VH-VL binders against q0atu2. Designs and how they scored, part 128

Target 1, 119 residues: q0atu2
Amino acid sequence: MLDKKARIRTSREYRNVFEKGKRLSGRFLIIYYVENALDNNRFGFITNKKIGMAVIRNRIKRQLRAIVREYQGQVKNKHDIVLVARAGIGKSSFEGMEKDYIAIMKKAGLFARNANKID

## First folded at step 6 (VH-VL)

Design m5 (framework fv_ivicentamab_arm2)
Fold by ESMFold2-Fast, scan of step 6:
Structure m5 (fold): chain C 119 residues (1-119), chain A 119 residues (1-119), chain B 110 residues (1-110)
Amino acid sequence: as target 1 above (119 residues)
Amino acid sequence: EVQLVESGGGLVQPGGSLRLSCAASGFTVSSYAMNWVRQAPGKGLEWVSIIYEGDYTDYASWAKGRFTISRDNSKNTLYLQMNSLRAEDTAVYYCARGLSEPGYSFDLWGQGTLVTVSS
Amino acid sequence: AYDMTQSPSTLSASVGDRVTITCQASQSIDSWLAWYQQKPGKAPKLLIHKASSLESGVPSRFKGSGSGTEFTLTISSLQPDDFATYYCQQYDSYSYPELTFGGGTKVEIK
């Protein structure tokens, strides 16, 4: 799970990222991202009804949080990033979601060019 | 209106170097993934290189180590530095704007600039 | 990188004909495929993205179909302006490089 200070919590904060941020699409994920005035990164997660029932959406959210947490150390500081799951994500493997996340973050310039697990 | 204009093509000796430019108007190159695509006389389209929104770069395997893609945000211009040129590099070189979806389709192309590598 | 095989390489047709061009990917690319038209001496023009999404200003006689590994571009009633070379391009994020062009299909007058 992500620390509370690393989560986008309010509708106003989500709205700021959508209105002022850049957008980049992957296969299973869309990210919206903007530099913040804080000393840390914050992440938001959106899973809409097109993905499936609440059980599936909650599983996807949990898996995305785990992926974000795993690669948190690779992310450039001072950004608000919202991950929006695309309709097809429910049929993806965990590895598929992870690969998509890494690819998107590299393309956005939010990862170090070479971003690997510390393991 | 949005436009891309290539320049810098010409005749060069084998082993020589050449730098191509691609001037953008009506949009900012730093907000898009920008590409170079080439076409040898009478042949098909061949992807050369990409610079992603976050300035991460990729190259066709045959271009790696010889070609370098870059951009200058202050001049709103994309570049391709070509070194160790071979006769096989003779082609019209197009710059193209990537439309952000998983991978990229190219919604805007320049007119192309001809590079001829011969003795 | 995923190989893209385009067929036929050359096709002869008359105005009013239905023309079909095929594109096959070596692995599934879902719907991440674009079609381009190139007239002699000009840059390519995007016709269709995401396999079937027609670009603004492109005539409705152009239709893209398919998903997975097999794709088609159909021109329902060929017009004089349609004699050109057509290219498919995959852009699946799991291919590296994440894009590959097909070899092209030249549609020429019969």
Scores: ipSAE 0.175, ipTM 0.741, lowest interface PAE 3.9, mean pLDDT 88
Fold by OpenDDE, second read of step 7:
Structure m5 (fold): chain C 119 residues (1-119), chain A 119 residues (1-119), chain B 110 residues (1-110)
Amino acid sequence: as target 1 above (119 residues)
Amino acid sequence: EVQLVESGGGLVQPGGSLRLSCAASGFTVSSYAMNWVRQAPGKGLEWVSIIYEGDYTDYASWAKGRFTISRDNSKNTLYLQMNSLRAEDTAVYYCARGLSEPGYSFDLWGQGTLVTVSS
Amino acid sequence: AYDMTQSPSTLSASVGDRVTITCQASQSIDSWLAWYQQKPGKAPKLLIHKASSLESGVPSRFKGSGSGTEFTLTISSLQPDDFATYYCQQYDSYSYPELTFGGGTKVEIK
């Protein structure tokens, strides 16, 4: 799991990202991202009921957390990033989600220049 | 000033192909979700395709396989490749910019370019 | 598929009239609904986004309301410049990949 300090946890924190951040859409994910004043990145995850039943939503959230954790060390510092799952993600493989995440994060310019797992 | 200018429309025979262009000015197309929307003579608006900020593309169900949306960042231009054209594809084709806020309403439109498919 | 149904398809009115156009979605789209105005030979113009947010420069006589599956566009006092065709559009990017327009409502002079 992501460390507590690496998580967006409060409504206020989420609201700040949505109001002040940039948006970028991918195949399965929409990311909202904004710079923070911290020394670490924070991640949030949103899966709405339209994606599927709770068991599906929880699975998706778990998979997304795993992806984020895998690439966490390669993301530029001082960012709050919220991942919103889109419809269809429930039918995607883990690799598909990962590919989409990488593509979106690249486009957003959120990977560090020395990132080595994104090719 | 921001604007979109479509070009490439014209007369084409059934089964033919045509590529439309949409030149953007005043903003960067790669930073927005860009769309094609068409309108048959005397009919309503019909969404055709979108290319998201993350370069993922999506299409109306009827457009899949025949239409391809793309963009050239160096030219700041959006394209629509249309293949296997049919008479019912006759329409004015608009390029439209997705609003930067959540969702993809279209806040900027080109003047449109007429595509006529006829033998 | 998310079907968008507009009513009426045609509306005859006079200057000064209150005009109401309805848009119904086959499924809930929350507030991801836009309204456009289109005049003959011209591209559509965005009037309202997120169901009720007016675009810059749009007169206050235009009002969007609704959420879920029922939406309305109201023109409180129709002006000569308002005779046009109006379209609703859903853009629920979270739950539906396709963007769809309503069939349109032509507001014409009585």
Scores: ipSAE 0.566, ipTM 0.888, lowest interface PAE 1.1, mean pLDDT 93

Design m50 (framework fv_ivicentamab_arm2)
Fold by OpenDDE, second read of step 7:
Structure m50 (fold): chain C 119 residues (1-119), chain A 119 residues (1-119), chain B 110 residues (1-110)
Amino acid sequence: as target 1 above (119 residues)
Amino acid sequence: EVQLVESGGGLVQPGGSLRLSCAASGFTLSSYAMNWVRQAPGKGLEWVSIIYEGGYTDYASWAKGRFTISRDNSKNTLYLQMNSLRAEDTAVYYCARGLSEPGYSFDLWGQGTLVTVSS
Amino acid sequence: AYDMTQSPSTLSASVGDRVTITCQASQSIDSWLAWYQQKPGKAPKLLIHKASSLESGVPSRFKGSGSGTEFTLTISSLQPDDFATYYCQQYDSYSFPELTFGGGTKVEIK
């Protein structure tokens, strides 16, 4: 699980990302990202009923947190990043999600230049 | 000034192919989700395809397999490859820029280019 | 796919009239709805996004309202320049994009 300080937790923090951040859409994910004034990155996760039942939504959220945790050391510093799960993600494999995450983060330029786990 | 200019429309026989172009000026295509929207004569608007900022593409269900959206960043140009054209594909085809917000409303449109599919 | 039902298909009105156009979504789209104006031979013009946010330069007589599945576009006092066809469009960010348009409403002179 992500460290507490690495999580976006408040509505205000989410709003800030949505209002001031940039957006990129992938196959299964939409990411919103903005620079922060902190020494660490923070991640937020959004799922809705269109993804599926609560058990599915929770599974997806756990999977996304696992993916983010796996690659968080490769992400550029000082960013707030919100992952919004698209409806089709419920039918995706973990590998599919991971691939989509990596692809969209690359295209967003959010991986560090010396990142080594994103191939 | 920001502008979109479509080209490539014309008369084509059923089963034929055609590639439309949309040249953008005043802004960078790759920074936006770009769309194709068509309108049959005397009919309503119909969304065809989108290419997101990150390069991922989506299509209307009816367009999948026959239409391909792409862009050339070096030319700042959007494309729509249309194959296996049918009479019902006859329409004015617009390129439209997705508004920079959480969603994808279209704040900028080209003048459109007419595609006529007829024997 | 999200179905967008727009009504009425045609509306006859006079200058100064209050005009109301409705758009119904088959599923909730939250506030991800846009309204467009299109005149003959011209490309559509974005009027309102996010259900109620007026685009820059659009007269204040245009008002968008609604959320979820029911939306309305209101022209408080119809002007000569407002005779056109109007379209709603959903762009729900949480679903696979089928950015569907309503069927359109032609506002014509009575």
Scores: ipSAE 0.417, ipTM 0.853, lowest interface PAE 1.2, mean pLDDT 92
Fold by ESMFold2-Fast, scan of step 6:
Structure m50 (fold): chain C 119 residues (1-119), chain A 119 residues (1-119), chain B 110 residues (1-110)
Amino acid sequence: as target 1 above (119 residues)
Amino acid sequence: EVQLVESGGGLVQPGGSLRLSCAASGFTLSSYAMNWVRQAPGKGLEWVSIIYEGGYTDYASWAKGRFTISRDNSKNTLYLQMNSLRAEDTAVYYCARGLSEPGYSFDLWGQGTLVTVSS
Amino acid sequence: AYDMTQSPSTLSASVGDRVTITCQASQSIDSWLAWYQQKPGKAPKLLIHKASSLESGVPSRFKGSGSGTEFTLTISSLQPDDFATYYCQQYDSYSFPELTFGGGTKVEIK
């Protein structure tokens, strides 16, 4: 449910984040992130074949988009952020992925101060 | 060498306020998640609060609204502002540096500062 | 918050003994557990993180093991310097932001 403007879609845009961005690892997720010159944030999602079959990867991708959408208003503006799912993510619950996302975003300094939905 | 030194503890009346300081040397505070951990006389360790690398904060449920963690990067010093103190807050308060993994363990501790809340 | 239960709360042992301390989590924390040593009047000292990773400068007689819900700290040959209280601490992402300590185990040497 992320708007088209909030999605990283092209290989060029992904390449820019990987080449110029910073990297931070969580338990189930890795993020790459860089400031952009736009008026909004954009998110990309990568689920590799080591996670499982297409149905599992598609479920993970949908759940990650739902998490990102839910916390979208708490992310500091003007960033391109790519979420890379780690191999073990298939065994995580939705809440586990959500908590890992919140933790890494807070560590990265990308969340607005004290903007935690799981208050 | 790397070191943390707490100060500001003392005797305070119930309902009173106190501010603890933790001076860091040999490393940059803002590069780490910094924590306060307390220990009541003869009791175990209890986590109080964290300020993450990005400057966001979290608190133990009983500490919310009464305690505020902050840092001054120019002074390389961590603070804990304690308000509405109760007898149950009597403890040695430790400043501790978070070793970043998915969560945090504490690889460096200060010597502690004693806070006594009594009439 | 994840409950962390340590056993025993107190144990007495002689120099040279093998000592085992157990820590149980109320739900799986994978390997996200640390062990601390606290000597009387002093701050805690990190011994082991990620269940089994020994910190630099910590004697090899200390060993951490376990995963999931059951963890152990073993001291293979107890020394006088090992008189202390030992604490486990969970730091699993599922419990975020909570960082929970066990109740402690006091190891006494006469």
Scores: ipSAE 0.292, ipTM 0.795, lowest interface PAE 3.4, mean pLDDT 88

Design m51 (framework fv_ivicentamab_arm2)
Fold by ESMFold2-Fast, scan of step 6:
Structure m51 (fold): chain C 119 residues (1-119), chain A 119 residues (1-119), chain B 110 residues (1-110)
Amino acid sequence: as target 1 above (119 residues)
Amino acid sequence: EVQLVESGGGLVQPGGSLRLSCAASGFTLSSYAMNWVRQAPGKGLEWVSIIYEGGYTDYASWAKGRFTISRDNSKNTLYLQMNSLRAEDTAVYYCARGLSEPGYSFDLWGQGTLVTVSS
Amino acid sequence: AYDMTQSPSTLSASVGDRVTITCQASQSIDSWLAWYQQKPGKAPKLLIHKASSLESGVPSRFKGSGSGTEFTLTISSLQPDDFATYYCQQYDSYSYSELTFGGGTKVEIK
């Protein structure tokens, strides 16, 4: 589970990441990310109507949170990161989403040095 | 307008070194994955190296240990340091901007700079 | 890395002809394939990305199709400006060792 401090909660905080952050696209995910002035990382999750019905969007959001939590210790400190699910993610497996997340985070340089050799 | 301009090519002896530069204008290099792609005379395109948005780098297997890709964000310039040059490294070297999709396609290319490795 | 096999290596055609170039990946790359055009002495130009998405300013006579392992670039009515070498390129996100280009297809005048 992600602690409250590790979640992006306000519209202002989401807008900051979208406007000032960098963007990377994966197969199932897009991330927007920017360095913050805090002592911790914060994550946001966006699942829009292009993905499918509410039951699918809620499953995807839950699975993405689980993936982020699993790899939280490998992410470089002081970043706000928003994960946006692409259309088609509903057809992916949990493992497929996990692989995509790892790949994007490595390309973004957001994994710590010791984590860069994972998979 | 957006533009990439390469320089630094020339004649070099086998075993020698050469540093290529690629000056970007009209956009910020650090927001994109930047690539070097080469083409030997009369031959096809061959990918050499990438520096991802986050600064992580990858190389073609034959380039590892000899070539180093880097960027200077303050100068908005991409570099390729080439060491231990061989006759088979003779080629036009292009820098190319990667469009972030799951991987990268190359939407902007420089004019290329010719590297000739010969005695 | 994914091997990309392009065929034919050379084809001769006349203005107005329909030209078809094929690109085959050694394993599935879904739709993560781009097509480039290169004229002598010039840098390559991106024509198509995501297998079928035409770049802005590229004439509609160019069409990309395919998914998985087999891809096709079609020029429906060849024009004088189209005599060039064409390359496919895979960019599947799970291929991290090397970005791979096909060997090229030279379209020359008959």
Scores: ipSAE 0.163, ipTM 0.727, lowest interface PAE 2.9, mean pLDDT 87

Design m52 (framework fv_ivicentamab_arm2)
Fold by ESMFold2-Fast, scan of step 6:
Structure m52 (fold): chain C 119 residues (1-119), chain A 119 residues (1-119), chain B 110 residues (1-110)
Amino acid sequence: as target 1 above (119 residues)
Amino acid sequence: EVQLVESGGGLVQPGGSLRLSCAASGFTLSSYAMNWVRQAPGKGLEWVSIIYEGGYTDYASWAKGRFTISRDNSKNTLYLQMNSLRAEDTAVYYCARGLSEPGYSFDLWGQGTLVTVSS
Amino acid sequence: AYDMTQSPSTLSASVGDRVTITCQASQSIDSWLAWYQQKPGKAPKLLIHKASSLESGVPSRFKGSGSGTEFTLTISSLQPDDFATYYCQQYDSYSDGELTFGGGTKVEIK
């Protein structure tokens, strides 16, 4: 579970990220991201009905939140980031979604240098 | 007209170091993921390293700890610092521009620069 | 990292022949595969990306196909300029950042 202040919850906040942010696409994920004026990151999650039934969409949202929570210490501060699940995500494994997330975050320049990696 | 021009190759003794340069013209290097790819004489292509659009870096497992990829945006130039060189590092080193998808294929290549590691 | 197995390593053909080169990934890479042509002393040239998307300026006789673990490059009606070495390359985001090339296929005059 993500802390309340690390979540994008209002329609106005989502609209701001979509209108002013940058967009990057992965295999099953799209991210929209913009720098914020806060001292923390905020994350939003969108799963539309084209993904599947409510039980599938709820599973995907829980898994994406778990992935974001696991890697939040590697994300550069001061960003609002919205993850949008693409229609095909229901066929992906948890590991597949995780790898797609990592790849997109590296591409966006939103991951700080990993302390556990040798350069 | 877009071009990549490598330089800095030459003869070096085992255990030595070399820094390769790759000068980009006709485009802004920092807007792309940039790569080093090598080819030993009479052998196939082998990926070495990438610097992503955002500046994060990754390396082939055998290159970690010995090779460092970097770029200087003010000079529009990519670098590869090679340390602790071995005979098996003898190869033509190419810089290559990543075509941005979820991953990267290489749509633009330099002419290559020969590195010979020999006693 | 994914192993990429390319076959055959060498192929002899005549002008006008249909040439088929295969590339096999050790794990599924969906369609994230590119094909390159390399002539002696020159840098590789991108022919096809995303398994089947032909690059601008590349002749239509080159065709890529496949998905998952098995991929094919076909050259219909081989021309004199097509005698070269061909490489496949996987770039699946699931490979933990590593990019891998196949071993290459040299297309020689018969």
Scores: ipSAE 0.302, ipTM 0.796, lowest interface PAE 3.3, mean pLDDT 88

Design m53 (framework fv_ivicentamab_arm2)
Fold by OpenDDE, second read of step 7:
Structure m53 (fold): chain C 119 residues (1-119), chain A 119 residues (1-119), chain B 110 residues (1-110)
Amino acid sequence: as target 1 above (119 residues)
Amino acid sequence: EVQLVESGGGLVQPGGSLRLSCAASGFTLSSYAMNWVRQAPGKGLEWVSIIYEGGYTDYASWAKGRFTISRDNSKNTLYLQMNSLRAEDTAVYYCARGLSEPGYSFDLWGQGTLVTVSS
Amino acid sequence: AYDMTQSPSTLSASVGDRVTITCQASQSIDSWLAWYQQKPGKAPKLLIHKASSLESGVPSRFKGSGSGTEFTLTISSLQPDDFATYYCQQYDSYSYPDLTFGGGTKVEIK
């Protein structure tokens, strides 16, 4: 799992991202991202019932956390980033999710310039 | 000066095809989610399709399979390929720029191009 | 699919009147709602995004409010330039894009 400090945990923190952040949509993910005043990035994850049953939603969250964790060190600093799973993500493979994450994060310009694990 | 200019509209027979173009100036299309919105004569606005910054595309349920949105970055132009056209597809077709800050509301519109499907 | 019910369809008012247009979503869309103004033969113009954020250059007499499923556009004092058709639009963040517009409200001279 992501470190506690790397997680968006409160409703207030989520609201701040939604209210002040930018939105970018991919095939399976929508990301909301905003700069924070911290020395670390924080990630949030949102799923809804359109994705599927609770067991599916939980699986998706685990997969997304794994993806985020894998690339965490290559993301620009001082950002709050919320990942919203789109309805079709339940039918996606892990690789598909990962590919979408990388693509959308690249387009958002959230990867560090010297990132070496995003090709 | 930012601007969108649609073209390609005209008269077409049912079952026919037509490709609309939307030329952007003053900004880069690929940096925005671009949309097609249509309006039948005397009727309301109807969203048709979107192409996101990352290149992923989505469509209204009724548009899937018949309409294809695309863009040419080198020409800074948006396209809508329309196939199997029906009388009910008669409308003014607008291209609209979607804001990614903070969502995808449409802050810039073209003048529209009229598509008339009639025998 | 999200349904957006806009009311009234037509509204007759006079200059100086307070005008209220409502938009109801079939499901909660949080604050992901925009309002547009359209005049005959012209493209729509964005007035408000995220339910209540006024676009640059839009007069302060326009006010958007609401969240969840109920939204309103208020014109505090109708001006001659405000006679037009208004549309709400949802762009919910938690589903596939289905950027549904309301049916529109024509504000005409009484």
Scores: ipSAE 0.413, ipTM 0.858, lowest interface PAE 1.8, mean pLDDT 92
Fold by ESMFold2-Fast, scan of step 6:
Structure m53 (fold): chain C 119 residues (1-119), chain A 119 residues (1-119), chain B 110 residues (1-110)
Amino acid sequence: as target 1 above (119 residues)
Amino acid sequence: EVQLVESGGGLVQPGGSLRLSCAASGFTLSSYAMNWVRQAPGKGLEWVSIIYEGGYTDYASWAKGRFTISRDNSKNTLYLQMNSLRAEDTAVYYCARGLSEPGYSFDLWGQGTLVTVSS
Amino acid sequence: AYDMTQSPSTLSASVGDRVTITCQASQSIDSWLAWYQQKPGKAPKLLIHKASSLESGVPSRFKGSGSGTEFTLTISSLQPDDFATYYCQQYDSYSYPDLTFGGGTKVEIK
């Protein structure tokens, strides 16, 4: 599980990310993201009823939180990031969701710079 | 008006090093994922490395530890530093611009620069 | 590692012929496949992305089709400018490496 401090929890906070943030789409995931004024990153998760029954939506939310937790050390500091699951995510494996997350975070420039130089 | 021009290729002995450059004109490199792709004489295309829009980098498994991709945004130039060169690294090296989708195809290529590694 | 198998390696054809090239992925890549044309001594040129989306300026005689693991590039009514080597490339971002090319198909004069 993710710590409470690392979670976006109120509808007001979600709305701020949607209003001010950038959007990027992957195969199973959409992210909205914006820099925050805090000392840490915060993550939000949205699974709508079109994905499936509550048991499926809850499994997907749990799996996405596990993925985010595993890679949180690579995420650039001071961001609010909301993950929105697409309707098709229910047919994905855990590994598929993990790979989609990694790809979209690399593409967004949200993973910390590795040893290679950029200006 | 959009163009990529590689340079820096040449003859080098096994174990040697070489740095390739790729000068972009008509567009801004930092807005794209940039790639190196190579082709040995008479052989097929082989992906080498990518620098994503945000500056994160990935490499073909055989290139890790020997090759380093980087860019200088002020000079609008992409680089490939190649160390510990082997005979099997002999190839024309192309820089290529990633067409941004969930993943990357290559919509713009340079003319290529020949690297010959010979004992 | 991810495998992209392209067939045939070489084919001989005449102007006006219909030519079909096949590309097979070892795992499903949905529609994340591109086709390139390469003439001797030149850089590759993107023809098709997303399996079937024709690039601007590419003649309509080129057609891409397929999804999942099997893809085809078809050239209807082959023209002199079409004698070249063709490559498929998978760019499914969930695979490492993301950007694997097929072995190429050389289309040469009969």
Scores: ipSAE 0.242, ipTM 0.765, lowest interface PAE 3.6, mean pLDDT 87

